# Designs tried in a protein design chat: VH-VL binders against p14714r889to1111. Part 39

Target 1, 223 residues: p14714r889to1111
Amino acid sequence: YLRHEVKDPEKAISFLQDLLHSSGLSEDQKRLLRTSVLCREQLAKVISDSDIEGIEEGYVELDCSEFGLQESLEAVVKQVMELSIERKVQISCDYPQEVSSMRLYGDNLRLQQILSETLLSSIRFTPALRGLCVSFKVIARIEAIGKRMKRVELEFRIIHPAPGLPEDLVREMFQPLRKGTSREGLGLHITQKLVKLMERGTLRYLRESEMSAFVILTEFPLI
Short names: E, the ipSAE of ESMFold2; O, the ipSAE of OpenDDE; V2, 0.75 times the mean of E and O plus 0.25 times the DockQ between their complexes.

## First folded at step 18 (VH-VL; framework fv_ontamalimab)

Design x3 (at its last look DockQ between E and O 0.04; V2 from the best seeds 0.00; counts 0 for: pae E 19.0 > 2, placed apart)
Fold by OpenDDE, look of step 18:
Structure x3 (fold): chain C 223 residues (1-223), chain A 118 residues (1-118), chain B 112 residues (1-112)
Amino acid sequence: as target 1 above (223 residues)
Amino acid sequence: QVQLVQSGAEVKKPGASVKVSCKASGYTFTSYGIHWVRQAPGQGLEWMGWISPYSGNTNYAQKFQGRVTMTADTSTSTAYMDLRSLRSDDTAVYYCARGDYYRGMDVWGQGTTVTVSS
Amino acid sequence: DIVMTQTPLSLSVTPGQPASISCKSSQSLLHSEGNTYLYWYLQKPGQPPQLLIYEVSNRFSGVPDRFSGSGSGTDFTLKISRVEAEDVGIYYCMQGTHWPYTFGQGTKVEIK
């Protein structure tokens, strides 16, 4: 029922975005619009996920297309800004310069989903102490495959202050789903499963005395 | 300093119930689980169950299903283990322990002696 | 339930000599995510258990380097390179990969 009800508003938003695109926007406005479109598309994709079991079992196919990594990362950060502000937790982004021009081939919307969920969780479980910061780091390693093809290994590190995620959420993230899995746990579990669908995708969660971190590894063809 | 402090020794009759408390300090209570482990006199360690103070989710050993209830009070950072229908073979030292997903039971309480005798 | 079997059940060691305890699980302790949740605990006389090793080979904070853990799958070993008087107690292996958690029988280590 809910999925059906959100379709019309989603379509309306899409239509309005198209109108705005044609209305003579400044460069900054265009950038914002692009980000909003990416968010909308991600929303639509998530809503369309009718079979969580399919994700759990790894039967979901990725929809791959060309995308800009910087735009993707911007969409991710924008998704968590409200919570960041509310909790007074700063986000520190650390991207290499190459990210600005990096074009990849893959499922960007799933990447956004993965990164936004992990970043959101990191912020959520960061103490609401003034001055605390969640670090969002991206490491890119370009590898040549053959004479004309390049791939990039991406490492996403989302570092947040101790104590980190509750143990139960970590369990829910890495263990089979059970009846009664929390909303947060389900999100993290799905995230973990989505990462596994990606090429050489791995998700680790580290807990240390002073900090915790999500570490996501994946590989994309570089265009 | 991370510490778990358990309630004092208990003497119970068969058929009675016992509730052991475990007060946590020195860390964020909801960030870690609590395990309960008992040890009968001269015997090894026996895992009883686990609770997440964050979610309230529990997992009990089958042996204790229906007879044990684990709870956690986040306001006081205290975990409780209630064992009902006590019998003589329930005589043991009961331990609470902090649960970490990776490190297992990394901090233990001092133990609570429960004696069941007619 | 996963059965944890320790050998030997009792060990008497001369101070300064090495000791080795084996722990075997009835099933693989390798989790689907690649971690192996095998732990070693020491219970000294009159004390609660204390964590020595986590995830097969990681020494817990404060644990002397004379303690080492190794193994994979279903076979695990705790080694003490030079046994000291303070190492007297009962050692337990525990698996935390599968519910329910289960302990080995314990190995009593004494000094000759």
Scores: ipSAE 0.864, ipTM 0.924, lowest interface PAE 0.5, mean pLDDT 94
Fold by ESMFold2, look of step 18:
Structure x3 (fold): chain C 223 residues (1-223), chain A 118 residues (1-118), chain B 112 residues (1-112)
Amino acid sequence: as target 1 above (223 residues)
Amino acid sequence: QVQLVQSGAEVKKPGASVKVSCKASGYTFTSYGIHWVRQAPGQGLEWMGWISPYSGNTNYAQKFQGRVTMTADTSTSTAYMDLRSLRSDDTAVYYCARGDYYRGMDVWGQGTTVTVSS
Amino acid sequence: DIVMTQTPLSLSVTPGQPASISCKSSQSLLHSEGNTYLYWYLQKPGQPPQLLIYEVSNRFSGVPDRFSGSGSGTDFTLKISRVEAEDVGIYYCMQGTHWPYTFGQGTKVEIK
């Protein structure tokens, strides 16, 4: 297969990583730079994952490392902020400092990809009306496994006004890929498959009378 | 912090109506529903209904259909429950509660005592 | 409407001993999306209800680990491993799977 790849993000990632090694940056400057590197690494990973069959069959291996949840959540919010402003839809974040300050072991970039796609979809299908917003919540439940290791079950709730996603789009998310799948459906389907690769990974899309929600459960070792 | 503050106690005669207010603070008012639950003296909890501050849509328990109206004013972040044609068995403490999709009614108001007597 | 039936309706417990409250629903509380919206609330004397357990078995923030919930389908249980004086009050189960939401009758827990 001959596929067109864009390598500009990889060069930008290399340059920014060199800056992180430089002395003289403030902690705030380093945090901002790490966030921009994470955003660009996610773009490069999306380009490299054009092999939909590998994702569909679950052959993609997670690239696990230690990461800080706060930096990941900030990167996710930044990735969706332009659409949020463009569509005049506000994002309400609800995650306590005890949760956001956690350090986890897992695939940070795939987590960001999952959360960004579900947030973007929620924003796309929220009318631009007074008082409307998308709610992003993170809930943690800690489980001890012996003295040496703790695990945390994270529940990500992405809640948006009814009616939510079109029924056909929800169907595309959960059913096998077929010819004619929409761009939005493809992105959500890939996201659903990526969640299934994670420990205890489940993705649900729920409809209530007034609100609809993505609910994503996954588990991480807590560092 | 998330808080729901209700209006004060009311004494009413049979046949009158009562309107209880519930002022929300510390969160995005339109992102969560408001439930109303009552408790007669010495009795259990009784769910009355729910309102979306975002759309104004409601869902009422059948028992109250036709007698209750729930409203929300987004400019003041205040929900209201209006119960009409009061009877003596409507004497109760009336609670508002915020509706979290997964955690349920996670924040409750302090309650409003309504007494219906001749 | 879904009927929620609690047993017992009253429970006298010696301090430090376990307590168990049963809640049965007239229909399955398993939602078609795969979740079970069964909750437990405690109403202490003179206070509004407070959330203890959500989605069958998850303890709400600040709830001691001596409280645990279990069950599935139509049968649910709240357990208190060691009852303390501060645990007195009325315990309610509630379902949020089907409109309208409905509470059990309550179980009054008191110290013997």
Scores: ipSAE 0.000, ipTM 0.422, lowest interface PAE 19.0, mean pLDDT 81
ESMFold2 (binder alone), look of step 18: mean pLDDT 94; pTM 0.953

Design x4 (at its last look DockQ between E and O 0.04; V2 from the best seeds 0.00; counts 0 for: pae E 11.9 > 2, placed apart)
Fold by OpenDDE, look of step 18:
Structure x4 (fold): chain C 223 residues (1-223), chain A 118 residues (1-118), chain B 112 residues (1-112)
Amino acid sequence: as target 1 above (223 residues)
Amino acid sequence: QVQLVQSGAEVKKPGASVKVSCKASGYTFTSYGMHWVRQAPGQGLEWMGWISPYSGNTNYAQKVQGRVTMTADTSTSTAYMDLRSLRSDDTAVYYCARGDYYRGMDVWGQGTTVTVSS
Amino acid sequence: DIVMTQTPLSLSVTPGQPASISCKSSQSLLHSEGNTYLYWYLQKPGQPPQLLIYEVSNRFSGVPDRFSGSGSGTDFTLKISRVEAEDVGIYYCMQGTHWPYTFGQGTKVEIK
C-alpha cells in the first residue's frame, strides 16, 4: 500500500524536475536539479525494493550505468545535511582532484544508498558536543587492466569521533537478521549486503579509542 | 576510567529471586553491551546472557532461559540481572562485563556473591 | 552450543620458563565477516577475570608482550614466553562468534 501511494508523488516530482530542466536555469541551479534527480532516483529504487530477503540472500541485481562520481558524492552529502545541521555535526569532505572528472560504470544509486546510510549513521552517533566533525574521505586507485581499459579501486572512509555506533548496531550490521533487529540495524545490515553485491565490495567498521570508521572498498570500471 | 561496580552480596532461600545491579561509569553506557557471567565455587566461568542497553535486546543462555531477565537503565547507566526460582546450584559469584563487538568482555565488575541456602 | 576444550587443565611452570595452553572449539570460530572472535582471559586468585587477548592474537591494553595468542578455525593457543609469579591464575578461552558465548574449562597455572 505504501509503495503504491508513494509512486504517484514520486512521478510528479520527476515530472516537475523535467520541467525545471527545460526552463532557463543557471549553472548552479542545474547542479542542484541534478542532485535532486539523483536523490529522487535513489528514493524510487529503495521504495521498489519489495524483497528485503532478496537483498539479504544476495539475489538482487545491480543496475549499472555510467555516472559521475562527483555528482554521486554530492547527492550523498546532501542527503545528510539536514541531520548534520540539526546535530551541529560538521562534515569534512576529502576527495582527490581526480574525482571531479571521474566517470564510472556501475550502480550509482546503490552506491549512494550505501554511502548515505553509513554517513547518516556516523552523524547520528556523533556527540553533538564540541562541534565535532565527521570526515568523509575518498581514496582512488586507478589500475590499468589492458591497453584501453582502466578500473578504479575506491576506498570510502567515513570517520567519526568515539564512541561510535552502539555495539548492538555493529552486531546487527554483521549478523543475520532477526525479528528484533532495530531499524538502524536493518539499514546497516542491508548496507553491508549491498556492498557485498558490488565488485570486490567490502565493508568494515573500525572502533578505536578516539575514533571509529566505516571503510568501504569497491571497484568500478573507469570510463 | 571505565568501571563497573556491582551490588553487594546476597543470601537467598530456594525459590526466591535475586536482582544484581551493575553500575557503569567512564564510558557511554549505550555504546557497549553488557554480559553476565557467573562462577560457582571452585568451578569455571559460565556465560549467562547479554543485553544491549541501546536497544534492550537480550540473549540468554539456555540453562537460565525463563528464569533470568536482564535490563538496563540508561538514565542511571545501570544494568540489572534478575534471577528467579533460585536453587542451590545458582550459588555463585556473578559478574557483569562490558561487551564490545570486537574485544569481547573487556571490563569486568568486581563480582557479586549470591548464596542460595535453606 | 560450541564446546571449548582446553588442554592442559593445569600446569606448573618454573619461573622464567615458557607456558602454552591449547583451546579447541567444536566448530569453526571464523565469522562470515572474516573475523575470529576467540578471547583469552586470566582470573587471578580472588579477582574477576581480565581480558588478555582478543580476536585470537591481539593483546589487550596493558597486557605484557610475553603473552601471545595464535590459531585459526578451531585450534588456538595462548603462549607465555616467560612465566612470572604474577601470571598465576586460571586462564580461560572464550568464543564470541556464536550465541551462546562459551568458555573453556579453564587452565590453572601455578609456579613451581
Scores: ipSAE 0.879, ipTM 0.934, lowest interface PAE 0.5, mean pLDDT 94
Fold by ESMFold2, look of step 18:
Structure x4 (fold): chain C 223 residues (1-223), chain A 118 residues (1-118), chain B 112 residues (1-112)
Amino acid sequence: as target 1 above (223 residues)
Amino acid sequence: QVQLVQSGAEVKKPGASVKVSCKASGYTFTSYGMHWVRQAPGQGLEWMGWISPYSGNTNYAQKVQGRVTMTADTSTSTAYMDLRSLRSDDTAVYYCARGDYYRGMDVWGQGTTVTVSS
Amino acid sequence: DIVMTQTPLSLSVTPGQPASISCKSSQSLLHSEGNTYLYWYLQKPGQPPQLLIYEVSNRFSGVPDRFSGSGSGTDFTLKISRVEAEDVGIYYCMQGTHWPYTFGQGTKVEIK
């Protein structure tokens, strides 16, 4: 029963995983199902993520594994699609095949959480006007440390028309939590803290005369 | 053109209240904060507080805590600063200033002179 | 509250010559996200303050390039490479890293 999927994510995940193992699905259908499973796994992690204090203080451990960047980026876009349609805001994606085909070692679900929250916020605060869009760009810089280890620095840019987020939300994102922090501000603040837990993770919110942007830097071992 | 236009000068007696208005134009009112800064005659600048027109959240300087209320009316794009229980040392020019998280107070009103005398 | 101390409190400058104003804070102004929210304002006679420099060293739109800011932590400087008559007024540093925002006491710049 899909009404309970937010409250009972284990059942939704199990059902989708059973479908994924069906031999009757095409490769495209299996890719779509894997994306759906990743969305449900992120929901389950959010429900089980009970230690906001630990995230705030910076001592929650990341759950690292091997993952494909393409599937992660597709899951992020899917997670925000409903709001994009509802608000009539277009999303312009720029993640070339050579970047999206990378396999990385890291916390895939926390990365998706970070990207989804910043993308959702950008969509929410973009006027619904013909020709306006949110730009989602990924830039990679590969570094070979010796001849055996490769690492990639990923820069995620989520760009939207000025003025962008209300000043109060920008403040709540970077200031210590306090009584009266909005739900949107809490989500952005947790996102900022999660980015700081990532290897060489930084989050900046740039405000320029014509546009504003989230700029997220992180580094992963490249597999 | 971004502009902040404040209400006119006021003369008050100790113990009274004053409410200064600041009408914003030329920008999205709820996207920026509003600061209030005062300047006593011959003195420097003193930050009084801040309000978010988006959320209604405020932060006040300790010196005026309990005597000041800042509000914002999004339907008229107007911010207000209400200072109660006036004292002679509240005599000052009161400025509103648009707040950006990074650029700070980038646009200022013309100032409102408030004189408190017996 | 963070105390902002400006030095000198008054400057008399020959036109075309450089000027320098120091601002020291009682605590580091480095924010946890890595930015430093130190600002410089100019208040010309009879006018409201106007923003010159934000985040230590960034010139606000329309501010001439003869104005520059520098510093880190607790020690900051505003420099005017060639003072002009229009630069007369009172200069304030301000910090916005910590609530409440606080100003320095001001530096009056005059042409001699």
Scores: ipSAE 0.628, ipTM 0.837, lowest interface PAE 1.5, mean pLDDT 85
ESMFold2 (binder alone), look of step 18: mean pLDDT 94; pTM 0.951
ESMFold2, look of step 19: ipSAE 0.005; ipTM 0.492
ESMFold2 (binder alone), look of step 19: mean pLDDT 94; pTM 0.950
OpenDDE, look of step 19: ipSAE 0.878; ipTM 0.937

## First folded at step 19 (VH-VL; framework fv_ontamalimab)

Design ctrl (at its last look DockQ between E and O 0.04; V2 from the best seeds 0.00; counts 0 for: pae E 15.6 > 2, placed apart)
Fold by OpenDDE, look of step 19:
Structure ctrl (fold): chain C 223 residues (1-223), chain A 118 residues (1-118), chain B 112 residues (1-112)
Amino acid sequence: as target 1 above (223 residues)
Amino acid sequence: QVQLVQSGAEVKKPGASVKVSCKASGYTFTSYGIHWVRQAPGQGLEWMGSISPSSGNTNYAQKVQGRVTMTADTSTSTAYMDLRSLRSDDTAVYYCARSDSSRGMDVWGQGTTVTVSS
Amino acid sequence: DIVMTQTPLSLSVTPGQPASISCKSSQSLLHSEGNTYLYWYLQKPGQPPQLLIYEVSNRFSGVPDRFSGSGSGTDFTLKISRVEAEDVGIYYCMQGTHSPYTFGQGTKVEIK
């Protein structure tokens, strides 16, 4: 039912985006439009996930294509801006300059989903009254495989102030799903499973005295 | 291609110092840690310590604490291991190895034989 | 320090037959991050060690699928489904959960 109800509006949004694209937009407007397209596509993909069990068991196939890392990160940040504003939690982005030129081959929409979920969770569990900041850091490790072939290992570090996520959510994230798993826990668990589907994908959650952090590792062919 | 190339074999007297180099190529040097592992003749592997080339932060095993200094030159993408006050039981093949945040050592140098004899 | 104990210390296998190596740690290798930093290395004769398995069960790039890792907590296993001549060497487990990093004694695998 939900799938059918969301399909038509999603198509309409897509159609409108196409119209806007042909309407003579400025460069800035084009950038915003591209971001919106990525968000829409991510939404459509998530809605199409009818089998959560399949994701948990690792039967989901990645849909790989060429994508720009900067555009991906922009889409992620835009998804959490509303919550950031509402909770008065600032987001500090730290990307290397190389990110702006990186073209990768992989499932960008799943990457966006992973990063959005972890970033949203971090913001959600940051106290709003303290004027605290969530740090979104990207580390790129480029590796030469051959004379003309390169791969990049990306480390995404999402740092938020202590106490961080509730311990129950952390457990739900890393433990098998149960009937009593919370909505938030389910999201984080699925996120973890998605990361594991990626090449050399790992997800860790650090908990220290003053800060906590999601650490996500994955590797992509660099185009 | 990604590789670590170490300096040549060393023969030292007890009490002397040795400095082994490890030149990295084919990857972003500052984005990975460097570990040093040694292996005495006919024995197993022993972790000596690690260095983060980006920050310069080091972590040494207690067994070599006070006698070892690990450094990294980012301009030449070279890591160094200096071991002082050498003893006969320091005779071993010394390896440098690369690691990322997953902590696994995925690329190794070819090894440097250090012999300590009177 | 964490003590890593491998069993057996030596293994002679007929080509095509399976092999299994056990690695036990003196305490749990589950890190607070949720990961278990247990690794398997192979050192072939006259060569430096090479990474086979990272974080218990993940095959490193280029490692044949006949190699598999499993386990949790303090008990870990490396399995070779069909041993080949190129698999000869000394296998080491290593923990990276607790400082200092520590290796098992090594398991020498030979062909009959």
Scores: ipSAE 0.035, ipTM 0.636, lowest interface PAE 2.7, mean pLDDT 92
Fold by ESMFold2, look of step 19:
Structure ctrl (fold): chain C 223 residues (1-223), chain A 118 residues (1-118), chain B 112 residues (1-112)
Amino acid sequence: as target 1 above (223 residues)
Amino acid sequence: QVQLVQSGAEVKKPGASVKVSCKASGYTFTSYGIHWVRQAPGQGLEWMGSISPSSGNTNYAQKVQGRVTMTADTSTSTAYMDLRSLRSDDTAVYYCARSDSSRGMDVWGQGTTVTVSS
Amino acid sequence: DIVMTQTPLSLSVTPGQPASISCKSSQSLLHSEGNTYLYWYLQKPGQPPQLLIYEVSNRFSGVPDRFSGSGSGTDFTLKISRVEAEDVGIYYCMQGTHSPYTFGQGTKVEIK
C-alpha cells in the first residue's frame, strides 16, 4: 500500500513543485524543473482520460489557467524525445522569442496533448534517413482592438517529409470511431476532437510534393 | 521520381474479365490511396473506385458495384483492378492514380486501354 | 450521385487572352469536417489528367500562377489569366466530398 503512495505521480509532481519554489536554484535549474513538472502533469492528465465517450460527444471540460507558451512547447518536445532518438529524426523548432515568451490563458495540458500526438505521428512516419527532420513551427497573429483584451491566434505547423501519414490513418482521424480503428487512428481521432473543443480550433492535414503537415489553429487570450 | 506504371493493353470478349495492374515507385505505397478512373473513347472521366493499401478498404462506384474488385499487394507496391462480366460499354482507357485526403489524385498512371468487342 | 456541370463545354481563345470555366455541383461540396473538396484537372492531348487546383483554390506544385480557382458551396470557377499554347486540352472539375466522386463533362480549351 505504501508502494502505491510512493510511486504516485501526483505526489512526485507535488514534490518537484515544492523544490521549484525553493530559493537555492539557478534560473536554468528552475526552467528545467518547470518543464519536467509540466511533462508529468501531462502524464497524470492522460492517465485520467479514459472517458472516450465524453471526448467523442464533446462534453470534456477544458481546465483553463495562465501558462507560459515556451515551457509548454519545451514539454511537448521532451514528451516525444524517445521516439525522435529511436528513429534518428531531428526536431527543428521555428518560433520567434516574442511568440514563445507569450503568456496565455487556456488549457495548457490539452494543448500539449494535441501537439504531442501530432508530433509523435509525424516522427513515426518520417523515414530514418540522414538529414531528415520534423519541423515544429508556431505563427502568431495578435488582434489588438481598442479597449478589448488582446487575443492571439496561434498556428502550429508540424511539417515532415513527404509522403507523411498513410491515407487511411488520416481518414480514421476524421471519421466517427468504429470497430477496427487502429491504435494510431484512435489517438489522432481523439486529438481532432480535442482541437474542436478549443476556441476557433481547426485541424487540417496537408500534403505537398516534398512535405506534409499538420496545421492546427486555435485562439487564446493573451495575458 | 514518383511513378505509377500500368500493365499493357487488353482485348477481351463480352463476358470475360480483365485485371489491370498498377505498380508504384518513388514513394511509400501505404501512405496514399489508389483510385481507378476510366475514360471511354471520346468521353469524359468516370471514377470507378478506390482502395487504401494500408487497410485494404475499398469504395466502389455503384455503377460497377458487384463486378469490380480492387486489391493491393504491399510487398510489391502494386494495385490491381479486376473487372468481370465485361460489356462493350466497358471499352475505355483505365487509369490508376494515387491520392491523399487533401490534394486528391495527384499522380496518374499512363493508362491501360481495354477493348471489349464481339 | 452529385452532378458536376461545366460551362462552357468548348472554349476557343486567342493566345495571351484570359479564359474562365464554370463548374456547378448539384449539392454543396462542403464536407462535414469543414473542407470543400473541389479539384481541377487538365488533360493535355495524348496524356493522362494532371492536377492543377485542389480544395477550390490551392495550386498544385509546379502549376503557374496564371491559374487560379475560386468559389464555394455549389459554384466554382477556374481562371487562366493568359492562355498559352501549352494550356490546350480538356479541363475537368471533380468533387471528392460525396461518394461516388464525380467529374464534370470537361471543357475543351483550344487556341484560335
Scores: ipSAE 0.000, ipTM 0.498, lowest interface PAE 15.6, mean pLDDT 82
ESMFold2 (binder alone), look of step 19: mean pLDDT 95; pTM 0.959

